# Designs tried in a protein design chat: VH-VL binders against q0atu2. Part 8

Target 1, 119 residues: q0atu2
Amino acid sequence: MLDKKARIRTSREYRNVFEKGKRLSGRFLIIYYVENALDNNRFGFITNKKIGMAVIRNRIKRQLRAIVREYQGQVKNKHDIVLVARAGIGKSSFEGMEKDYIAIMKKAGLFARNANKID
Key: E = the ipSAE of ESMFold2; O = the ipSAE of OpenDDE; V2 = 0.75 times the mean of E and O plus 0.25 times the DockQ between their complexes.

## First folded at step 1 (VH-VL)

Design b23 (framework fv_dusigitumab; at its last look DockQ between E and O 0.28; V2 from the best seeds 0.00; counts 0 for: pae E 8.5 > 2)
Fold by ESMFold2-Fast, scan of step 1:
Structure b23 (fold): chain C 119 residues (1-119), chain A 121 residues (1-121), chain B 111 residues (1-111)
Amino acid sequence: as target 1 above (119 residues)
Amino acid sequence: QVQLVQSGAEVKKPGASVKVSCKASGYTFTSYDINWVRQATGQGLEWMGWMNPDSGNTGYAQKFQGRVTMTRNTSISTAYMELSSLRSEDTAVYYCAKDLSYYETSYFDYWGQGTTVTVSS
Amino acid sequence: QSVLTQPPSVSAAPGQKVTISCSGSSSNIGDNYVSWYQQLPGTAPKLLIYDNDKRPSGIPDRFSGSKSGTSATLGITGLQTGDEADYYCGTWDSSLSAEYVFGGGTKLTVL
């Protein structure tokens, strides 16, 4: 479960990450990330209308939150990270999204240790 | 810095196919989706579809389903849009455009110069 | 024809203000952010406004955007002859096959 403290909630906070953060893209996901001045990580999730209808966007958001929650302990502390779904993510499997997330987080240098699929 | 350079004008017969190219430079080609938009003479802009150059996945407007194919060659940072079974109504300027996601939206921040395709007998 | 409705034309004198409306529905403008594109004669469109009201670097502050409900508005103050162009609103429309939709375009004439 992602704690309230671990979620980016306001539009101002999202815009801060977009404007000041670094951008890194994967096959299905883009992350924007910036170090924060807090004692914890915060995550945001964006599924543009280009992804599809609400049922598809809601499924993708739910799956991304589950993935982030699963690997939460492996993320270097003190970061605000926004996940943005790319066009075509609705055609990906859960495992495909998970692998893309792990790959992009490793490439960004945000994983404190290797992610394990069997947790 | 960022540029999208398209192939030159084409003249085709009805029933033929045309393949327009769009070469990207000044950014990481696979990091941003590419959209194709056309404009018939004196008419408005019409969206044709998107292509994700990293995954190769595509999405097409319903009107063009079955006639359009969007592909890419990542080794030369080039996107392609092929339209088949050409009709006179397909006479238009065809544009590629780079997609950028910002906050909860995405939009086309850079456009190619356009490729004129004329379909005539 | 077009999914988003714009007036076909608008005109004003140099130095005046103009507004261009763009009307949609809950599945497009009502649920998403609107962009505006300027197309000078003989050229490709260029991004003028994104995220309802944001300007890219290099776009002067006399261009502004707003959105209310299912409608968006482009405002141009201090109108100049170089603003004579076609203006298009655009946004995503959700469906099983999501599509980007444009307004029909508005020809701005500087009298």
Scores: ipSAE 0.696, ipTM 0.887, lowest interface PAE 1.5, mean pLDDT 90
Fold by ESMFold2, look of step 4:
Structure b23 (fold): chain C 119 residues (1-119), chain A 121 residues (1-121), chain B 111 residues (1-111)
Amino acid sequence: as target 1 above (119 residues)
Amino acid sequence: QVQLVQSGAEVKKPGASVKVSCKASGYTFTSYDINWVRQATGQGLEWMGWMNPDSGNTGYAQKFQGRVTMTRNTSISTAYMELSSLRSEDTAVYYCAKDLSYYETSYFDYWGQGTTVTVSS
Amino acid sequence: QSVLTQPPSVSAAPGQKVTISCSGSSSNIGDNYVSWYQQLPGTAPKLLIYDNDKRPSGIPDRFSGSKSGTSATLGITGLQTGDEADYYCGTWDSSLSAEYVFGGGTKLTVL
């Protein structure tokens, strides 16, 4: 579970990342990321209504938070990072989402250390 | 300078299939979904489904499930919609449209010129 | 037929104002952002309003949108003959099989 300081909470904070940040796409996820002025990372999670009903979207958010929590120690600090679930993510397994996250974060240069568990 | 250019008009017999193409330019093709919408003469707009060009994932309207297939060729930035088992009721103009949705919203910001498909005996 | 209900037609004189309504339910307009599309005769639809009330670049401020509860409204002021078109509302419906839905369309006639 991410604590309060490590989460993006307000619509203004989300829009700032979308407007100022860089974008990378994977099969199930898109990330937006921008350097922040803090000494820590912040994470946000967006599920689109195209994914399905609220119970499905809540499951997806919970799974993504678990993935982020598992790998957060490998993420370079001082970034605001928004994970956007793409339409079709509901057909993915937890493992599929996890592999997609790892690949995107490596491509973004946001992992700081050797990550043998990633692949 | 976003453009979606569709293939030309088609005339088909009942029971046949049609495949309409939609070539995108002026943006990164794999970054945004392509939606397909049709309109029978004198009728309203009818959404058929979406296709993500990066992953190939699709979501079809229930009405077309089992008859529609949406695909792409990313090397030429082209989306395709194939509709099988055609009936006279499928006579319509078929549009492709670029989707832009990355938070709690969705809208079609650019549309192709339309492809007329006529199904007649 | 249509999940979203629009009046079939509206008319007003040049220079006047018109509003076009779009009525839906909690699973579509209630939960989702609404867009409006203009279709001039013989042409493809064009995005007119997104996110309930925002205009894309190039759309004049004579066009406005709003949403309240399960209903959305398109407003057009300073009507011109060139505004004669069909107007459609659209949004996602978040029921069992999420689908995009359009209103039945409203034909605007400028007298």
Scores: ipSAE 0.008, ipTM 0.636, lowest interface PAE 8.5, mean pLDDT 86
Fold by OpenDDE, look of step 4:
Structure b23 (fold): chain C 119 residues (1-119), chain A 121 residues (1-121), chain B 111 residues (1-111)
Amino acid sequence: as target 1 above (119 residues)
Amino acid sequence: QVQLVQSGAEVKKPGASVKVSCKASGYTFTSYDINWVRQATGQGLEWMGWMNPDSGNTGYAQKFQGRVTMTRNTSISTAYMELSSLRSEDTAVYYCAKDLSYYETSYFDYWGQGTTVTVSS
Amino acid sequence: QSVLTQPPSVSAAPGQKVTISCSGSSSNIGDNYVSWYQQLPGTAPKLLIYDNDKRPSGIPDRFSGSKSGTSATLGITGLQTGDEADYYCGTWDSSLSAEYVFGGGTKLTVL
């Protein structure tokens, strides 16, 4: 799991990202991101009820956390980033989700251009 | 200012259907889900379901599956809740309520004034 | 019968402190943020607390919320006659196909 320091946890923190941050949409994910004044990145996750049943939402949340954790070291520092799962994500594979994450993070300039899965 | 204005009181017979409207104003209607909550006389609150005005997607409480239909008309910023096969137990005040945000956990920050639905033979 | 359990009623004199408990399970209060709603007689419910312990704008700081484990608590200090109302806790429940659930409600009487 992500360290508590690396997590967006309060509605106020989420609201700040939504209000002041930039938004980019991928196939399965929407990211909101804003620079923070910290020495680390913080990640938030939103699995809206429109995705489906709770079991699906929980699965998606676990998968997204796993992806973010794996690539955490390759993300530019000092950012608050909220991942919003899109409705179609429930039908995606883990690999598809991972690919979408990488693509959208690169597009946002938060991920190195040559970033790849760490062996 | 945000307002949710619901349609007037309804009196129905058992087996009939009722359709309650909820007109929203003061915010972007398509940006927030509309929830429906009912309250029988002297009883507690009971969540019925949610409707996303943008996509029209819905999620209903299992108790109401097959009997409830939540829709919207975006051109007039109005949400609808239709309940069919009415029974005496459906007698209650029905509220529409706006979601606070896009957050994973939803809260209901604005409520309609309520619509009394009476089911009696 | 409600998924979340609240005491049916509580009472106290003006100026005193009252607490209202809300008991659930791991699939609801345990996993999700709790909200509280105030319903004055003859009116629609009003959001009082969200995110377990956050107050919307306009809600005085004498209202507080907390959560521990599978239980939540609403605190009201400096009780006023205008606080006489029904109070409901609520949260999402993962075991009920992502349904929102309310407590049974607590009637607060100001003596």
Scores: ipSAE 0.020, ipTM 0.678, lowest interface PAE 6.8, mean pLDDT 89
OpenDDE, second read of step 2: ipSAE 0.018; ipTM 0.683
ESMFold2 (binder alone), look of step 4: mean pLDDT 92; pTM 0.942

Design b24 (framework fv_dusigitumab)
Fold by ESMFold2-Fast, scan of step 1:
Structure b24 (fold): chain C 119 residues (1-119), chain A 118 residues (1-118), chain B 111 residues (1-111)
Amino acid sequence: as target 1 above (119 residues)
Amino acid sequence: QVQLVQSGAEVKKPGASVKVSCKASGYTFTSYDINWVRQATGQGLEWMGWMNPDSGNTGYAQKFQGRVTMTRNTSISTAYMELSSLRSEDTAVYYCAREGYFDSFDYWGQGTTVTVSS
Amino acid sequence: QSVLTQPPSVSAAPGQKVTISCSGSSSNIGDNYVSWYQQLPGTAPKLLIYDNDKRPSGIPDRFSGSKSGTSATLGITGLQTGDEADYYCGTWDSSLSAEYVFGGGTKLTVL
């Protein structure tokens, strides 16, 4: 579960990330990201109906939040980041989603060099 | 810079098959699903299905299940929609469309007119 | 019949405001993001509104969207003759394996 302060919560804030942000695609995830004027990172999550039924979408959303929380200490400070789940994510394992997240974040330059999982 | 360019008009006989192509450029082809939508003369928009260009996974509207096949060739950034057992009521303009964020179809091909007549 | 209900036509004079409704159910509009598409005669549809109320780059602010419960509305102010087109709402429907559904379309005439 992410702290309330670390969540993008309003339509206006999501809009800012999409309009001003950069986009990078992975196998199961797309990220949109932009620098913010805060001293902390904020994350948003989007899972559409194409992924599957509500039970599957809610599971994916929970697992993505868990992954983000686990690696939040590796993320460059002062960013708003939105994760968009791609249709195929419903068939992915937790490990598959985690690997995709790490790969995308490193490629985007948002992870510190030699970023590692935080227990 | 994002473009979807479709193949040209087709005239087919009832019972034939048609295969429409949609060539993507200006973005990473495998990063966005391609949807297919048709529009019969004077009628509204009708969704046919989606295709994930990375995995090859598809989802088809129940009405077209068994007659439609959606594929891609990633080496040439091209999506395909093949409709078999054509009937006169399949006469329509067929569009490919890219699925962006928030479940929107943000870029559309110009359309391919398919006429089914005897 | 379409799953989403729109009026078949609407008309207004240049400079006026018009609204186009789109009515659905909990499994489509109620649970999902609504998009609006503009189709000028003889052309492909163009995305006009996404995520209920957001405009893509290049869409003038005289176009607006809103959603309340199981209904969505497209608003157009300062009507111009170039706005004559068919307008479609669209969203996913989760009642089966997910299918995208469109409204029946509304023909806007600027008189």
Scores: ipSAE 0.007, ipTM 0.621, lowest interface PAE 9.4, mean pLDDT 86
Fold by OpenDDE, second read of step 2:
Structure b24 (fold): chain C 119 residues (1-119), chain A 118 residues (1-118), chain B 111 residues (1-111)
Amino acid sequence: as target 1 above (119 residues)
Amino acid sequence: QVQLVQSGAEVKKPGASVKVSCKASGYTFTSYDINWVRQATGQGLEWMGWMNPDSGNTGYAQKFQGRVTMTRNTSISTAYMELSSLRSEDTAVYYCAREGYFDSFDYWGQGTTVTVSS
Amino acid sequence: QSVLTQPPSVSAAPGQKVTISCSGSSSNIGDNYVSWYQQLPGTAPKLLIYDNDKRPSGIPDRFSGSKSGTSATLGITGLQTGDEADYYCGTWDSSLSAEYVFGGGTKLTVL
């Protein structure tokens, strides 16, 4: 589950990821990721007005949370990961978004080797 | 085990407001969006909106824009749906549902009957 | 008037197979995961199928889902009397409003 402990919540936490983390760009997503000193992963989500109206941004966040939640158990531990939604994501399908997430996470090497349900 | 328990039946007059509660248990309340769905007698399911218990963000169906308000009290893991300016057409069973993986509603409340009559 | 179109009713004898169709558009079924819900008489809906073709725990393999293009199908084999219920397909619409949409529902009668 993507509970509060699994979420990046403070500006300081976000800055740490941006300053010390690695960056990878996908079609619809940019991820920043860095190892943390915890036993769990934390995820952050960033959307901006370039994506579209508030209802669209909220939809995108909801969908990204769903995707992250679905694959949470397959991500390597001890990482802070920030997902930044790119402007084009507003026009993407959910499945397209999911595919992009999977692709970029694979590229980052953040999925466990024994992870299933990874296309 | 995951459970959503809703408040009891309501009888309201036209023009009044109704507030239905949905208490969640068995999981981290703030981790899943809560959706509200209603069903008029003998009719199909109608989606009303979603609410994120962590941020409080909401998205409402256009049909209910301006009349519906979805809120939550995280301290007691309870979601609320308030519908104002009630009409006879609002007579229905109202359900809260947890949004699980892949946009599915994986757990539902038992439903709350709201009757609007003069 | 539902965004997703289902047949209003289907029927079959015990042990037979039935299929329930759900037709939509590119912005809903085409772009998003389809879920199916079973609603027994006088009860709340129950998740039957998610992610187009996946069963939650506790759902027997007699129930199956598929999706192709802008249409989805629920299959029920080995029909039992207890399967008599209303069945709804549902999915998100990727329009600007980002609304969830249901089919009109299909009443399954076991003869």
Scores: ipSAE 0.013, ipTM 0.653, lowest interface PAE 8.5, mean pLDDT 90

Design b25 (framework fv_dusigitumab)
Fold by ESMFold2-Fast, scan of step 1:
Structure b25 (fold): chain C 119 residues (1-119), chain A 121 residues (1-121), chain B 111 residues (1-111)
Amino acid sequence: as target 1 above (119 residues)
Amino acid sequence: QVQLVQSGAEVKKPGASVKVSCKASGYTFTSYDINWVRQATGQGLEWMGWMNPDSGNTGYAQKFQGRVTMTRNTSISTAYMELSSLRSEDTAVYYCARVKYDFWSAYMDVWGQGTTVTVSS
Amino acid sequence: QSVLTQPPSVSAAPGQKVTISCSGSSSNIGDNYVSWYQQLPGTAPKLLIYDNDKRPSGIPDRFSGSKSGTSATLGITGLQTGDEADYYCGTWDSSLSAEYVFGGGTKLTVL
């Protein structure tokens, strides 16, 4: 479970990220991201009907939260980041989602070059 | 004390535009977003969009994108909603509402009295 | 069309209890707090419940709200004739462009 302080919960905060943030697309994920005025990062997650049934969308959201939590220490501080699942994500494996997340975050300049679990 | 007062009823022909006003009092106008919501006779509530009176930024429901414009005049604490290319289906009561945001939530806590807009030939 | 599903009507006698359901999805009720609005005949909507289960000042404690997963419920105990109204649930939908969405409304008749 992500800490409460690390979650984007209000619709106004989601709108701020979409309105003012930058957008970057990966294979299965789109991220929207903007620097915030806090001392911590906050994450939001969006899974829409194009992905599939509610059970699939809920599974995807749980897996994305787990991935984000695993790598939260590698993310540059002071950002609001919203992950939007693309239609094809329902056919992806956990490892596929994880790989796409790391690739997008590195491309966005939000990850350190050595973002890995061992170091 | 906190109040939103809307302009009076309008009757318009198809193809015309209508501009509804919403005057705020009893609070700092720029500190709360304004939502616009409409309701056709005997029908449910339908969200049209939001307007941030501090920045002027807006977000519109996809259904109204291209036909609606939401603006404000901060010097008189007044929000406006203009709907163009009116059709008979636009006949409704139009409400403005103040949005209160806290860290975890957003909700409409104060509503205007409504403005009836009738589109007839 | 309404995004959130409510029963179109509910009825009960004075003094009874009623519940009104509101069903959504993970992108709306599942991700966001739910509000309930009361609309008396001929009037503007009034905020009745916010943050799933909180009452604004002036709302009697016989009105309550709850949320479980992707569904929310409004409860009214000690039903009074003055409670005859339309009740709407509402929340933000966190899909790609955030929009506020309402239920279709439930007409409460006190018989």
Scores: ipSAE 0.000, ipTM 0.555, lowest interface PAE 14.3, mean pLDDT 85
Fold by OpenDDE, second read of step 2:
Structure b25 (fold): chain C 119 residues (1-119), chain A 121 residues (1-121), chain B 111 residues (1-111)
Amino acid sequence: as target 1 above (119 residues)
Amino acid sequence: QVQLVQSGAEVKKPGASVKVSCKASGYTFTSYDINWVRQATGQGLEWMGWMNPDSGNTGYAQKFQGRVTMTRNTSISTAYMELSSLRSEDTAVYYCARVKYDFWSAYMDVWGQGTTVTVSS
Amino acid sequence: QSVLTQPPSVSAAPGQKVTISCSGSSSNIGDNYVSWYQQLPGTAPKLLIYDNDKRPSGIPDRFSGSKSGTSATLGITGLQTGDEADYYCGTWDSSLSAEYVFGGGTKLTVL
């Protein structure tokens, strides 16, 4: 699980990201990201009913958390990042989801220069 | 007409790699995903993964993760599937197929003719 | 063994009707659209039915598909000798890694 301090938890925090952040769309994910005043990154996750049944949405959220956790140490610090799952994400494999995450994060320039495991 | 034409038969030794090509024509290559499906002799169909020609994004079946790589060359409307660390059980006919997507469905409406890959020592 | 279960074989005389069942679970057939593929001997599969009950262009209306719960059914009326083939159901399964899954295939023999 992600560290508690690495999670966006409040509606206010989410709104701040949506209002002030930048938006990038991948195949399965949309990310909103903005610099924060902290020494760490915070991540938020949003799924909606278009993805499918609740069990699917929950699964997708778990998978996204796992992906974020895996690459957390390679992401530039001082960012709030919200991941919004797109409707088609339910058709993706975990690896496909991971690749989409990596691609969109690279496009956003959010990976550190010395980051590995992001082939 | 819409068609997918695959590369010719391959014979490989265990441990080697094979790269099968799939050339698309008759439609916009980047507008549809490509699935790869294989079929061992006398066996059923087995899904291997998908590739989006526009983004290059892929999703692989768990069984093949770490061993399969799906790529494309958009300039020649060609998709590729590379399978490494080949085993005898990888002997099969490999198919590419065009996939129509929406948020709820994905189905393979056009298939290549298949590529026979034989793995033997 | 396949995630989706089909009868290994079915048979009928020309002109008769046959049905091929495809059984799955809530994570695949229950939640996703089912497709059917026909594979004539020595040929590549061909899309027969998509989105549970829709026919692509060129597929005669004697082929039909339906889905109920976690099961799908392919129906073939007015059976012809040319229908002798293997038939596969397929759909997405969201329980694991959202993989596409096939049935084991059904061999249709026209008597």
Scores: ipSAE 0.018, ipTM 0.655, lowest interface PAE 6.3, mean pLDDT 91

Design b3 (framework fv_dusigitumab)
Fold by OpenDDE, second read of step 2:
Structure b3 (fold): chain C 119 residues (1-119), chain A 122 residues (1-122), chain B 111 residues (1-111)
Amino acid sequence: as target 1 above (119 residues)
Amino acid sequence: QVQLVQSGAEVKKPGASVKVSCKASGYTFTSYDINWVRQATGQGLEWMGWMNPDSGNTGYAQKFQGRVTMTRNTSISTAYMELSSLRSEDTAVYYCARESYTYFSDSAFDIWGQGTTVTVSS
Amino acid sequence: QSVLTQPPSVSAAPGQKVTISCSGSSSNIGDNYVSWYQQLPGTAPKLLIYDNDKRPSGIPDRFSGSKSGTSATLGITGLQTGDEADYYCGTWDSSLSAEYVFGGGTKLTVL
């Protein structure tokens, strides 16, 4: 899936994004994003118990990782981005989730100007 | 070449556990989810669950929840599926399969292991 | 029994065309891409069609896939004896459990 270097893994890293980053809310997702000092993007994923059982949370996390991976090469570089799943995401389709991601990322201006496969 | 090679046939008694291995080669092991699918004799395919080799995260079918454990050893590019509390109805060929990521969560299984026959009998 | 419904068997003569249907619901076929798998006797399944209508490399264009609504169809033209196999449709289900689901399988006999 995502390389380790492309993942936000520590509580400190997450906290930095939450405290210093910008926040945008979509239908199913909330994203926090901030510039980093690296040569790559890092992604974090938050799925809380409001979404449902662990199996459901894992499913959602899997789907979000898939979406992020799909569009990874089209995202502006040098960003830490945390995806927070909203409670209603468990009832969404993958396509709905993907559309929400795209919409939020566009709103955030995080896609490259010549990005492909952007709905 | 890209391939998945599974461990050999297993014969187990009811109540026992079985652990099947699936060794990947020809590609980056941690970049693709491994799914497990079984097939009873003369029956159709039955999905059991997925495992992400990078994070170790898993998702199991409800039918097998609490009885199946999917793990991996990244150092040897090997995935494992352990099924406990075996029953006669668990007799089947078990396949590991690599999940392709053209549309990721809507993915297909593009590489399959050769299958492992597990027989559960008294 | 299976979440996705397939005819148990289909048959045709060599050179003919056959179609295999796969019916589901909005939470599976409706919302997700369908894949088809070919399983020759005594072998592991092989990916035949993915993303509803795409062929992996090595799959001849005699094989085609389509999806409409909550149903998918596999088409095989120029039927060959070597096509005799079981065929399964599969897709993710976007329902609560988010499981991958297969059809019951279709036995294709070449007459």
Scores: ipSAE 0.009, ipTM 0.647, lowest interface PAE 8.8, mean pLDDT 90
Fold by ESMFold2-Fast, scan of step 1:
Structure b3 (fold): chain C 119 residues (1-119), chain A 122 residues (1-122), chain B 111 residues (1-111)
Amino acid sequence: as target 1 above (119 residues)
Amino acid sequence: QVQLVQSGAEVKKPGASVKVSCKASGYTFTSYDINWVRQATGQGLEWMGWMNPDSGNTGYAQKFQGRVTMTRNTSISTAYMELSSLRSEDTAVYYCARESYTYFSDSAFDIWGQGTTVTVSS
Amino acid sequence: QSVLTQPPSVSAAPGQKVTISCSGSSSNIGDNYVSWYQQLPGTAPKLLIYDNDKRPSGIPDRFSGSKSGTSATLGITGLQTGDEADYYCGTWDSSLSAEYVFGGGTKLTVL
């Protein structure tokens, strides 16, 4: 899904985003985000057991990565962003998750002016 | 500062319904799921379900599916749990609880309401 | 019957230590983080331990948690009469629609 350099991989890096970052809640998603000292954005993905069993959680994580990848070019550079799936996301459509992602990223001021999906 | 305050005690007849409220303060209401847990006199804790106050999405324990409804009113930061078709076995203290979540956690209930006693009797 | 098994009671003298066990299966404790809740008589439960072994702010280090395989343990050292309470373990059970499950509770008596 996302290139290795665009992924938050270590527990220390996740902890940094949670401790120093800002939090914004959407309908199905919570984002934690902080500016980094790199030349690129990095994304992390968290799916809670309350969402459902592993098959459902893995589907949601895969779909969220696809959404993030689709809009990667619209995200202001130099940010570490962690997406946390809220309970109930498993009942959402792909389009519902996508809409929520766009809304929270715009509200956070993380999207460039051309934040709409390219069809 | 952060607290959940529940409505007062209720006495209901079998077959009636009860609606318990849970008012949140001191935090952003829509950012944390609210769970409902009950406890019969002298017995253990029993989870009933969760409600996402932003989306309105819910998940109910199988035992309560079909007779519990969890809702909210975001304008007054209040969650509700309605239980219908009441039986004497539903006599219990009902708690609301805020669900906290971190990267390493599958979540925990970090803030609890004081409880609402519901007595089902004729 | 509770999905998670705890001893119904445990007792010890002031200053002693106790451990309270919580046994489950691979779909709950084995696959998820465990929390512990303290319920003093006549009060709402209070979060005591989360993420298996972490304490919320304000919980003294006399309280500790651990997890191994499908079992979890709550440890209390330096027992005080104010520790008399019911203690519950809790965790998510992995299913198509996950449910939170509690242990049956353990009544701690400080003699």
Scores: ipSAE 0.007, ipTM 0.605, lowest interface PAE 9.2, mean pLDDT 85

